# VH-VL binders against q0atu2, part 220

Target 1, 119 residues: q0atu2
Amino acid sequence: MLDKKARIRTSREYRNVFEKGKRLSGRFLIIYYVENALDNNRFGFITNKKIGMAVIRNRIKRQLRAIVREYQGQVKNKHDIVLVARAGIGKSSFEGMEKDYIAIMKKAGLFARNANKID
Below, E stands for the ipSAE of ESMFold2; O stands for the ipSAE of OpenDDE; V2 stands for 0.75 times the mean of E and O plus 0.25 times the DockQ between their complexes.

## First folded at step 11 (VH-VL)

Design e9 (framework fv_ivicentamab_arm2; at its last look DockQ between E and O 0.73; V2 from the best seeds 0.00; counts 0 for: pae E 2.9 > 2)
Fold by OpenDDE, look of step 12:
Structure e9 (fold): chain C 119 residues (1-119), chain A 119 residues (1-119), chain B 110 residues (1-110)
Amino acid sequence: as target 1 above (119 residues)
Amino acid sequence: EVQLVESGGGLVQPGGSLRLSCAASGFTLSSYAMNWVRQAPGKGLEWVSIIYEGGYTDYASWAKGRFTISRDNSKNTLYLQMNSLRAEDTAVYYCARGTDYEPYYFDLWGQGTLVTVSS
Amino acid sequence: AYDMTQSPSTLSASVGDRVTITCQASQSIDSYLAWYQQKPGKAPKLLIHKASSLESGVPSRFKGSGSGTEFTLTISSLQPDDFATYYCQQYDSYGYPELTFGGGTKVEIK
């Protein structure tokens, strides 16, 4: 799991990201991202009912957390990033989700320059 | 004041090449997704290409292989390299800025530069 | 790419008229639709995004509505400055965008 300090936890924090951040759409994910005043990145995850049943939503959330954790050290610092699962994500593979995440993060320019990513 | 100024348009023969430029002022071009949109005389708008903040690029299906979008951050300038030009490529070419919230609709446009492909 | 069908192609109206322009998407684009205004010899101007959100400085007489595949731009009371061509644009292509515009609607004076 992500460290507590690496997580967006409050409604206010989420609201700030949505209101002041940028939005970028992928195939399975939408990300909202904004600079923060911290020394670390924080991640939030949203899986709403259109994704599917609670079991599916929970699975997707676990998978997204795993992906984010895997690449956490390669993300430019001082950002709050919210991942919103799109409706079709339930039909995606883990690899598909990962690929989408990487693509979105590249589009956003959020990966560090020294990051070694697989397309 | 923020603005975009296109240049490089002109008359070119079929099969020829042309590079368009779009100079941005009043804002940092690389902080936004930038787009090219064209409009044939008396016709509608047609999206051509996008370059995201992170440098990732996408193209309309018809543009792939012939058009290349790029930018020079040091010059705060956007480019569109057009190869193998055809008569149907005749159009006013606009550079358009994706918004600071979302890259896929455009809140700032240049006045366009006319490209005429003719024998 | 999603096809955007805009209607009518041309609309004649008088100052003060209520004007409605329709945009139909070949597939659901949720609310990811923008409207632009373009006057002759000028670049397009963004009016509305996310189907119904007015851009700053846009008069309140402009209203965007709709979701899914059916969208409308309404000008409640047409003003002289509103005679122009209007375009809808979808921007929901699942992260691999091929952004597409409607064919345009020319609003001209009757």
Scores: ipSAE 0.798, ipTM 0.926, lowest interface PAE 0.6, mean pLDDT 93
Fold by ESMFold2, look of step 12:
Structure e9 (fold): chain C 119 residues (1-119), chain A 119 residues (1-119), chain B 110 residues (1-110)
Amino acid sequence: as target 1 above (119 residues)
Amino acid sequence: EVQLVESGGGLVQPGGSLRLSCAASGFTLSSYAMNWVRQAPGKGLEWVSIIYEGGYTDYASWAKGRFTISRDNSKNTLYLQMNSLRAEDTAVYYCARGTDYEPYYFDLWGQGTLVTVSS
Amino acid sequence: AYDMTQSPSTLSASVGDRVTITCQASQSIDSYLAWYQQKPGKAPKLLIHKASSLESGVPSRFKGSGSGTEFTLTISSLQPDDFATYYCQQYDSYGYPELTFGGGTKVEIK
């Protein structure tokens, strides 16, 4: 699980990312991202009702958190990043979501050339 | 001050190749998604290709395999390599900058360079 | 890919007229639609993004509306500077992105 420090928590924090951040769309995900004034990254996760019932939405959130945790050491520091699940994500596999996340993060230029160790 | 200037257009035979350049000034090209859009004489606008901030690329289906978008960050310049040119590729080619928020609509355009493909 | 049907293709109007241009997407694009103005020999100029958000410096007589598959650009009181060709553009398709433009609407002096 992501540390408390690495989570976007308040409505104000989410609004800042949506209002000031850049947006990139993939097949299953949209990311919004903006530089922050911290020494670390923060992540947020949004699923909406169109994705499905709460069981499905909760499964998607858990899977996305696991993906983000796996790659967090590769992400350039000082960014707030919100992952928004697209309506079609319910038809994806974990591997499909992971591939989409990697592609989006590379397109955004958010993966560092020399990745940190993941542990 | 902030501007895009295309060059490299001209007359070319069918089957030939041509490389277009787009010089950016007043901003850092690699901080934005950059696009090529074309317009055949007397016709509408047609999206060609994008290079994202992170260096990854996408293409219109008809351009894939024949056209290559690239950039040289040290020269602050965007390129379009066009191979296997056909008469229907005759158009004015614009480079266009994605916005601070979205890569997919364009708030800065060059004035275009004409490519004519004819025997 | 999402096809964009723009109508009318040409429109004759006088200064002061209300002008309405429509754009129809073959599938829902939510509100991911931009409008551009283009004068002969010039590059397009962005007017509106996200269906209804005016770009900085664009006169308030320009108004975008719609969502889903039907969109309009309205010029509430046509000015001499507004005689141009207008294009809509969708900008968020699933999968492989393929940004498409409408065929254009030329607004001419009546």
Scores: ipSAE 0.353, ipTM 0.800, lowest interface PAE 2.9, mean pLDDT 88
Fold by ESMFold2-Fast, scan of step 11:
Structure e9 (fold): chain C 119 residues (1-119), chain A 119 residues (1-119), chain B 110 residues (1-110)
Amino acid sequence: as target 1 above (119 residues)
Amino acid sequence: EVQLVESGGGLVQPGGSLRLSCAASGFTLSSYAMNWVRQAPGKGLEWVSIIYEGGYTDYASWAKGRFTISRDNSKNTLYLQMNSLRAEDTAVYYCARGTDYEPYYFDLWGQGTLVTVSS
Amino acid sequence: AYDMTQSPSTLSASVGDRVTITCQASQSIDSYLAWYQQKPGKAPKLLIHKASSLESGVPSRFKGSGSGTEFTLTISSLQPDDFATYYCQQYDSYGYPELTFGGGTKVEIK
């Protein structure tokens, strides 16, 4: 789970990310991201009815939060990031979602190229 | 002003190699996704490759294994290394900048450089 | 599948005419489509992104519409500067991009 301070909560905050941020699409995920004026990262999560029933959407949301939490230390500070699940995510494995997240974060320049190594 | 200027085009024999350059001015190349797009004489536009802000790359399926996109941040210059050239690679090659919002459509283009592959 | 088909390949028109160019995707791309204008010997110029969002400095006579698989670019009152070739481009990427352009539509003087 993510700390309360690391979550995007209000419609205004989501709107700011969509309006001013950058967009990058992955296989199962789309991220929208913008630098913030805080000293911490904040994450938002969107799952819509295209994915499936509420039980599936809630499972996906929990899994995405777990993935974000796991890699939180690799993310460049001072960003608001919204993850939008694509329709096909319901057929993905947890590992598939994780790989997609890492790939798009690295492409966006929000992760180190070699996240597991220190230079 | 913001500008992209391509160079390095010319006549090359089938099976040969050529390296194209794209010099950027008025902005920092590494802050954008950068693309190569080509156009055969009298034909339409065809996407070749992208280098993302994070430094990762993707290629059109037909370009994979033959073409390599790269950049030199100290020279603010983008490159396309083309190997195993074929007559079908004859085209004007454009350097194109992804937007501040989305990497996959292009708001700034160079003038292009002509590559002719002929025996 | 990102096969993009433009029609017509060529059209002849007069100044003041309403011109419509169609772009068809082989599968839904939502609204992730851009339109470009290219004049002979010059690089393409971005006109529209996200199917209908006009770029700054582009005249309001240009209008994009559509979603899913069928898109149109309309020029409501053709001007001399509008004789050019127009390209649509899809950018609905699913991780590994294969960005695809339509074949182009050349707008010629009648």
Scores: ipSAE 0.764, ipTM 0.891, lowest interface PAE 0.8, mean pLDDT 91
ESMFold2 (binder alone), look of step 12: mean pLDDT 92; pTM 0.943

Design j1 (framework fv_recibokibart; at its last look DockQ between E and O 0.81; V2 from the best seeds 0.83)
Fold by OpenDDE, look of step 12:
Structure j1 (fold): chain C 119 residues (1-119), chain A 123 residues (1-123), chain B 108 residues (1-108)
Amino acid sequence: as target 1 above (119 residues)
Amino acid sequence: QVQLVQSGAEVKKPGASVKVSCKASGYTFTEYWMHWAKQAPGQGLEWIGEINPDYGDTNYAQKFQGRVTMTRDTSISTAYMELSRLRSDDTAVYYCARDTGSLFYPTGHFDYWGQGTLVTVSS
Amino acid sequence: QIVLTQSPGTLSLSPGERATLSCRASQSVSSSYLHWYQQKPGQAPRLWIYDASSRATGIPDRFSGSGSGTDFTLTISRLEPEDFATYYCQQYESDPYTFGQGTKLEIK
C-alpha cells in the first residue's frame, strides 16, 4: 500500500481536488489532478459500485494501487491526483489498465521527461 | 431507506476502552464518508473524526488524537469507533453520521445519523 | 480552528412569532460549508439547512437560512409548536469540522 503521506486521506483533500483540479478521461480511468503545496504527490482512489461487485472492486483497488506505486517515482512532483475507476475497468486486464493509466497520465503531462514508460 | 444503527449503551471504568459500532444499510457503505460526533450531557455537538470506508483512511480532531481509533468492516457495512483511556469527561452520547455527498464529492454536512450510543464512565 | 458562536443561547418565544438565530464565525466561511441542524431532546440531530440557505428534504418553507462571510442567520417566519428545539450551526471551511454551541428555542 502507498505510504500515508502519498495518499489523499481526508474529505477536505478530496473536495479540493474535485473543486480545483483538472479532469481527463481515459478508457478505464478518469483522473482529477491539481498542484499541491507539498514536496510530494498524493493519490486518491474512487471505485463505485458501477464497476462491479465488491470482489471486483477490491481487485481493481489493489491493481490501481500497484500501478500507481510502480510509476510513482516518474510522476511530476507537487500534485494531488485522484483516480476514478470507470464502469468497464472490471473487465479489463491488468495490462490494459496499466496502459490506460500511462496514456492518461501522459496526456495530462504528469510524467517526468525522463520517465521510462511502455507504450 | 438509509439507516445507521448503533450498538447499545456502555458503562465503563476510568482507564478502560469502549468500542461503539455503527451498522449502515440502505446505501453503498463504501461510497460515503462516515463521521463520529460526541455530545456530553446537556452540551453541544463535537466532531471526533471521519473515516473513508472504502480505504480505511481516517482523520481525527486533535483533541482525540492518540485515544480514538476508527475502523470499518465492509463485509457487514459497519463502522467502529474505539475510545481508549476513558475518563469521566468522556461520558457522552456518541453518534455516527454519514456525509451527504459521495467520497469524491463530500459536502461536509451530515444527512443521516445513528440513534446515538450512551457511554458512561464512572468509578 | 474556526469557532462558531451562536446567539442567543436561549430564545423564548410563542407560537406564531418570528425567530431569528445567529451564527457568527471566527473566520470567513463559504456559504457551501455552513449548515444547520435541529435537535430535540433524546433524539439525534437532523440536517435542517445546508449551504447556508438550502432547506433539507421535508423542511417547511417557514424556515430560511441566509448570510455570508462570518455572519449567518436561521429564520423561522412563524413558529409552530414542533419548531421548539435546539439548533446548531456547523462548518467545514477548514479542518476540523466544528459546531456552534447551539441556540435553544423554547416556548415562552
Scores: ipSAE 0.882, ipTM 0.946, lowest interface PAE 0.5, mean pLDDT 95
Fold by ESMFold2, look of step 12:
Structure j1 (fold): chain C 119 residues (1-119), chain A 123 residues (1-123), chain B 108 residues (1-108)
Amino acid sequence: as target 1 above (119 residues)
Amino acid sequence: QVQLVQSGAEVKKPGASVKVSCKASGYTFTEYWMHWAKQAPGQGLEWIGEINPDYGDTNYAQKFQGRVTMTRDTSISTAYMELSRLRSDDTAVYYCARDTGSLFYPTGHFDYWGQGTLVTVSS
Amino acid sequence: QIVLTQSPGTLSLSPGERATLSCRASQSVSSSYLHWYQQKPGQAPRLWIYDASSRATGIPDRFSGSGSGTDFTLTISRLEPEDFATYYCQQYESDPYTFGQGTKLEIK
């Protein structure tokens, strides 16, 4: 699971990302991202009731955290990044969410130049 | 109709713990930040902390770090604030309050408040 | 942390008079992060003014908020009997999100 320092944890921090950040939409995810004043990245997650029942929502939450954890070492530092789950994400496979995440992060230019390429 | 209903008044001895509940109704509990505030008798308001009820992330005022724990149970739309190692100056009314905005765009002002829970700490 | 200092501590006035309540911040606060609450004895606070100058739903237009930077004001142009209460300012500029100590507006 992502450690405390890699999490967006306060309401003010979330507001800053949505107010000041850039927005990119994928098939199952939307990311919002903004440069921070830290030496590290922080990740936040937004899900809503449209995704489905609690069991479905909890599965999606676990899968998104796992995907972010897997690729966090490839992400350029100094960014606050919020992932917003779209209503259709409950029908997606883990691989579908992962592919969507990689595509959006590449489009945003958030993967470090010295990181291994990801398909 | 949005409503926040808190647990009843409590009397505690110094050194004990108290856990105050705040049950939400009339809105989607997991889509708004929840805050807690303290008001000692005859005194002003003091922010204790906040919780993201969806993911459970918390943020506490430094004064309360190490003594406060905020949790929630999403199955019953209820937030909790636990304060440990109570001392006499913890005697106060404790309020829960909802951020006017969403988790996506919190506003930092609070449109709905619980009725308050009096906690009395005395020997 | 940002300290909000309200003055006066108590303001004694009669219905029909104009009231001016001050809130001074120890650091600059954006107007979008400065808010006011009214509280009557035995009741929870009620959101009154948000974003320094916007009235909450149902708040009469005799209430106005103004200010920027470190100096903010709540003005009541003509006091009504129901306006006698305690008023708190609150900041959301940075955590911890602090309140002022309050100004008690009481009937003379």
Scores: ipSAE 0.793, ipTM 0.902, lowest interface PAE 0.6, mean pLDDT 92
Fold by ESMFold2-Fast, scan of step 11:
Structure j1 (fold): chain C 119 residues (1-119), chain A 123 residues (1-123), chain B 108 residues (1-108)
Amino acid sequence: as target 1 above (119 residues)
Amino acid sequence: QVQLVQSGAEVKKPGASVKVSCKASGYTFTEYWMHWAKQAPGQGLEWIGEINPDYGDTNYAQKFQGRVTMTRDTSISTAYMELSRLRSDDTAVYYCARDTGSLFYPTGHFDYWGQGTLVTVSS
Amino acid sequence: QIVLTQSPGTLSLSPGERATLSCRASQSVSSSYLHWYQQKPGQAPRLWIYDASSRATGIPDRFSGSGSGTDFTLTISRLEPEDFATYYCQQYESDPYTFGQGTKLEIK
């Protein structure tokens, strides 16, 4: 459950993250990230039909939002971050996606080492 | 063939609400931003807002904040624009339009438009 | 918000003549975010020129777009009868995205 303030909601801001952001690839996820001029982090999500059928894609979307929400307190302020699901993510477990997210965010320097789940 | 087909003309009284639909076909509905624009009789185009059809996030022009709501139903590839508390100056043709680019690389120009829906607000 | 001002409001010309339509922005707009549409009465707008100078698919080469910063131009080198319509510029530089008020190209 991410509130409106924590989401990238405009097409122009998605374009900005793509063009100006740094890119880092994991096993199931790619993140694009850029510093923002706000006082909070914002997240965006990109999933495409290559992931699988609607049932699979909807599960992935729900699980990605849950993972981002769970760890949002461990993410360094102030960033716009877009998560792009790779085609292979449809075959992953929730735990696999979660581990990939943590690993990528740590490599990007956006996530604290030894991070624990947050409420 | 890419098509955007809008619902038919509506006549409403002041204070009512109207909900216009825009059914997409010929492409993956969830992979392109959808925009809505207003055109009052004899006037130019005015951008109302946009929706990410995949995640449902919306962004509206300040002038329409509080009166406009954009939604979509991915199971039938249909976008909706609801305008509430109608006044006479809401009389206009309303258009849906697709962004030419992808969700992550939107272009901000619109290659396909619906045919338009005339909404008349009269007492 | 960025205001786009088009001039003239109405341009009366004959087939065979050259048309020059202006669009001026209240602040700088990247060429990648300035677009033009053609609209005929009773029809939806049609994408005409995008990224200031690129012709959309099927648009005749007598149409050209140019400009940068705050000043943009749509030029029609030799008017055909089918070109008489209203033309709108549009910006995507900043939210809210806006259109100009339009230039109506009419037969003299």
Scores: ipSAE 0.867, ipTM 0.929, lowest interface PAE 0.5, mean pLDDT 92
ESMFold2 (binder alone), look of step 12: mean pLDDT 93; pTM 0.944

Design j10 (framework fv_recibokibart)
Fold by ESMFold2-Fast, scan of step 11:
Structure j10 (fold): chain C 119 residues (1-119), chain A 123 residues (1-123), chain B 108 residues (1-108)
Amino acid sequence: as target 1 above (119 residues)
Amino acid sequence: QVQLVQSGAEVKKPGASVKVSCKASGYTFTEYWMHWAKQAPGQGLEWIGEINPDYGDTNYAQKFQGRVTMTRDTSISTAYMELSRLRSDDTAVYYCARDTGSMFYPTGHFDYWGQGTLVTVSS
Amino acid sequence: QIVLTQSPGTLSLSPGERATLSCRASQSVSSSYLHWYQQKPGQAPRLWIYDASSRATGIPDRFSGSGSGTDFTLTISRLEPEDFATYYCQQYESDPYTFGQGTKLEIK
C-alpha cells in the first residue's frame, strides 16, 4: 500500500519518534510524531498481540495502511508518524478507525489546510 | 524459553545464492526487530541489516544493498536472509539476533542470537 | 558511517589482573546507544554491557562500562579464567549500526 519512501523502515527511526515525538491518543489509535529533515512524510505502525488473534491483527494492519494511504495528501510535509493500535481496535469498524484517525490527525495539527486525498 | 535456531551449513559456488533461515520460539515473533550479522573467519562482527517481522520493512547496510534480501514468514515464526551473487569474501558465519526491546521501544542491542550458519563460497 | 576502533587488538594478561578495553568512535555516540558483547570461540556473541554502563542479566559485578562522546571503556577489575574471550563494542547512534573490530583478551 504505501510506497517504501513513505514508510519508517529502521528500528532507530522508530526509537527516535518514540523518544522525541509528541504523543496524542484517540479512541482506537495513539500517534507519535516528530518533524523530519526529509522532503516527505513517513509512517510506521505497531499492532501488538493484545489486539487479538492473527486474522484480526492482519485485518487491522491492512485497514490502517489503507486509511493512511487515502489521507496521505492531507498530512503536513516533513513528519515521521507512528500509529500504535490500541487493544480495543480489534472490535472497531473500518469507518470507526477512519474517523478516529482523522480526528487525531486534525487535533495534532498534522492535516494541512486545502490538502486533498491521494488519487 | 527464547530460542533462535538457524539452518545448517552451506557450501556454494561463486555466483550462486544462499538463503539462511532463523526460526524463533518462546516469544511473540512479530513484536521484536530481527537483525543479521556476518563474521568472516577469524574476523569481527559486521551488521548486515534488520527487518520488522510484523510489517516486513527492511533496512540494509550499504555494502550489502542490492545483494541481500531479508524476509519472514509469520505463520512459522521464521526469518530469512538471502545473499545473491556470492563471492569468496562472503565466506562467513551468519547470525540472526533479536533486538532486546519490543517494537514499541527498540534498543539496538541484541539479547538472543542464533547459533550461526557457516556459508562457504568456493570454486 | 560511524567507525568504532577498539584497542588494544590483543590484550595478554593473567588471572587476577585488571583489564581495560577501549572503544573509540569516529563521531559522538550517546551512551544509550553504545553496547558491548562477549564472544568465545565457536559461540555466538552474548550481550554483556548495554547503554554504556548497564550490566546485562547474569554478568558479574567485576565488569563495568563507562564513557561518553567518542571514548568508551570496558573494565574488568579482577580477571577470572572464564573472562578470556573477544569483546566487541557496538553503536546504535546511526544507521548502519556498526561493531568495533574486537579486543581479544588472552592468557599470558
Scores: ipSAE 0.835, ipTM 0.914, lowest interface PAE 0.6, mean pLDDT 92

Design j11 (framework fv_recibokibart)
Fold by ESMFold2-Fast, scan of step 11:
Structure j11 (fold): chain C 119 residues (1-119), chain A 123 residues (1-123), chain B 108 residues (1-108)
Amino acid sequence: as target 1 above (119 residues)
Amino acid sequence: QVQLVQSGAEVKKPGASVKVSCKASGYTFTEYWMHWAKQAPGQGLEWIGEINPDYGDTNYAQKFQGRVTMTRDTSISTAYMELSRLRSDDTAVYYCARDTGSVFYPTGHFDYWGQGTLVTVSS
Amino acid sequence: QIVLTQSPGTLSLSPGERATLSCRASQSVSSSYLHWYQQKPGQAPRLWIYDASSRATGIPDRFSGSGSGTDFTLTISRLEPEDFATYYCQQYESDPYTFGQGTKLEIK
């Protein structure tokens, strides 16, 4: 489960990641990321109404948290990472989001090239 | 247009809990951080905490940690602040306030405020 | 936590005079994270100046904000009767976010 300490919980830290972070765009996701001074990684999530109705947005929110939790062991330590869902994510499959996440994290240098799904 | 409407005044006994509501209208509730502030009679403003209305993540000032709980109900665009184990020095007007910037770029200044809710703690 | 100290606590002036309100931070605050609010008795605070120097919508040009680092100032070039209120500075540099104790501007 994605524990409280693994989440970005303050608006100011979200602002910090957006201001100082690097940006990479995938097919369904954009990530903003910056190195932190902590002993762990923290994740934040942004979804908006452009994605679709509440039912669709709630599904996306659950699936993104599940994907991040599943692969947290593959992420290089000491980073704050914000995932922003692109409008088209509402029509994606779980596998499509998962593949996009892995691809963008590898491109960012935050994942090993051959990072595999964690059961 | 944009409006934050808070629940009415409350009178509570020491040791009780109080839950103040803040109903938002005129904007997309889930796209702006909501903050809460305290103002004791004749005193200045004190920040209590914030909530991300979309994901429900909260952050509280250490002084209130363990006694305050912030929640929201997205189906009715309403934020809540519950303060437990009330003391006489919790007597104050409590405000909700919207961050001016969206969740995509929070600003930390507050463009719209609720009208305030007076909570009186007395025996 | 960052402590904001406002001075004076009360400023007694007459309409037509210039007012200068000070806000000092215990640690450096980026200008983009220092804001000012006006509050009148019985009312909620109102955003007045944001990012140290930007006037909020509808705020008259007689109001100006300035400063950087630890020293910030709100200036009113020529007081109008409607300007007598309490002014609070606020920082967003560091969690927990904090307000100053306020400067009450009152008629002499």
Scores: ipSAE 0.804, ipTM 0.899, lowest interface PAE 0.6, mean pLDDT 91

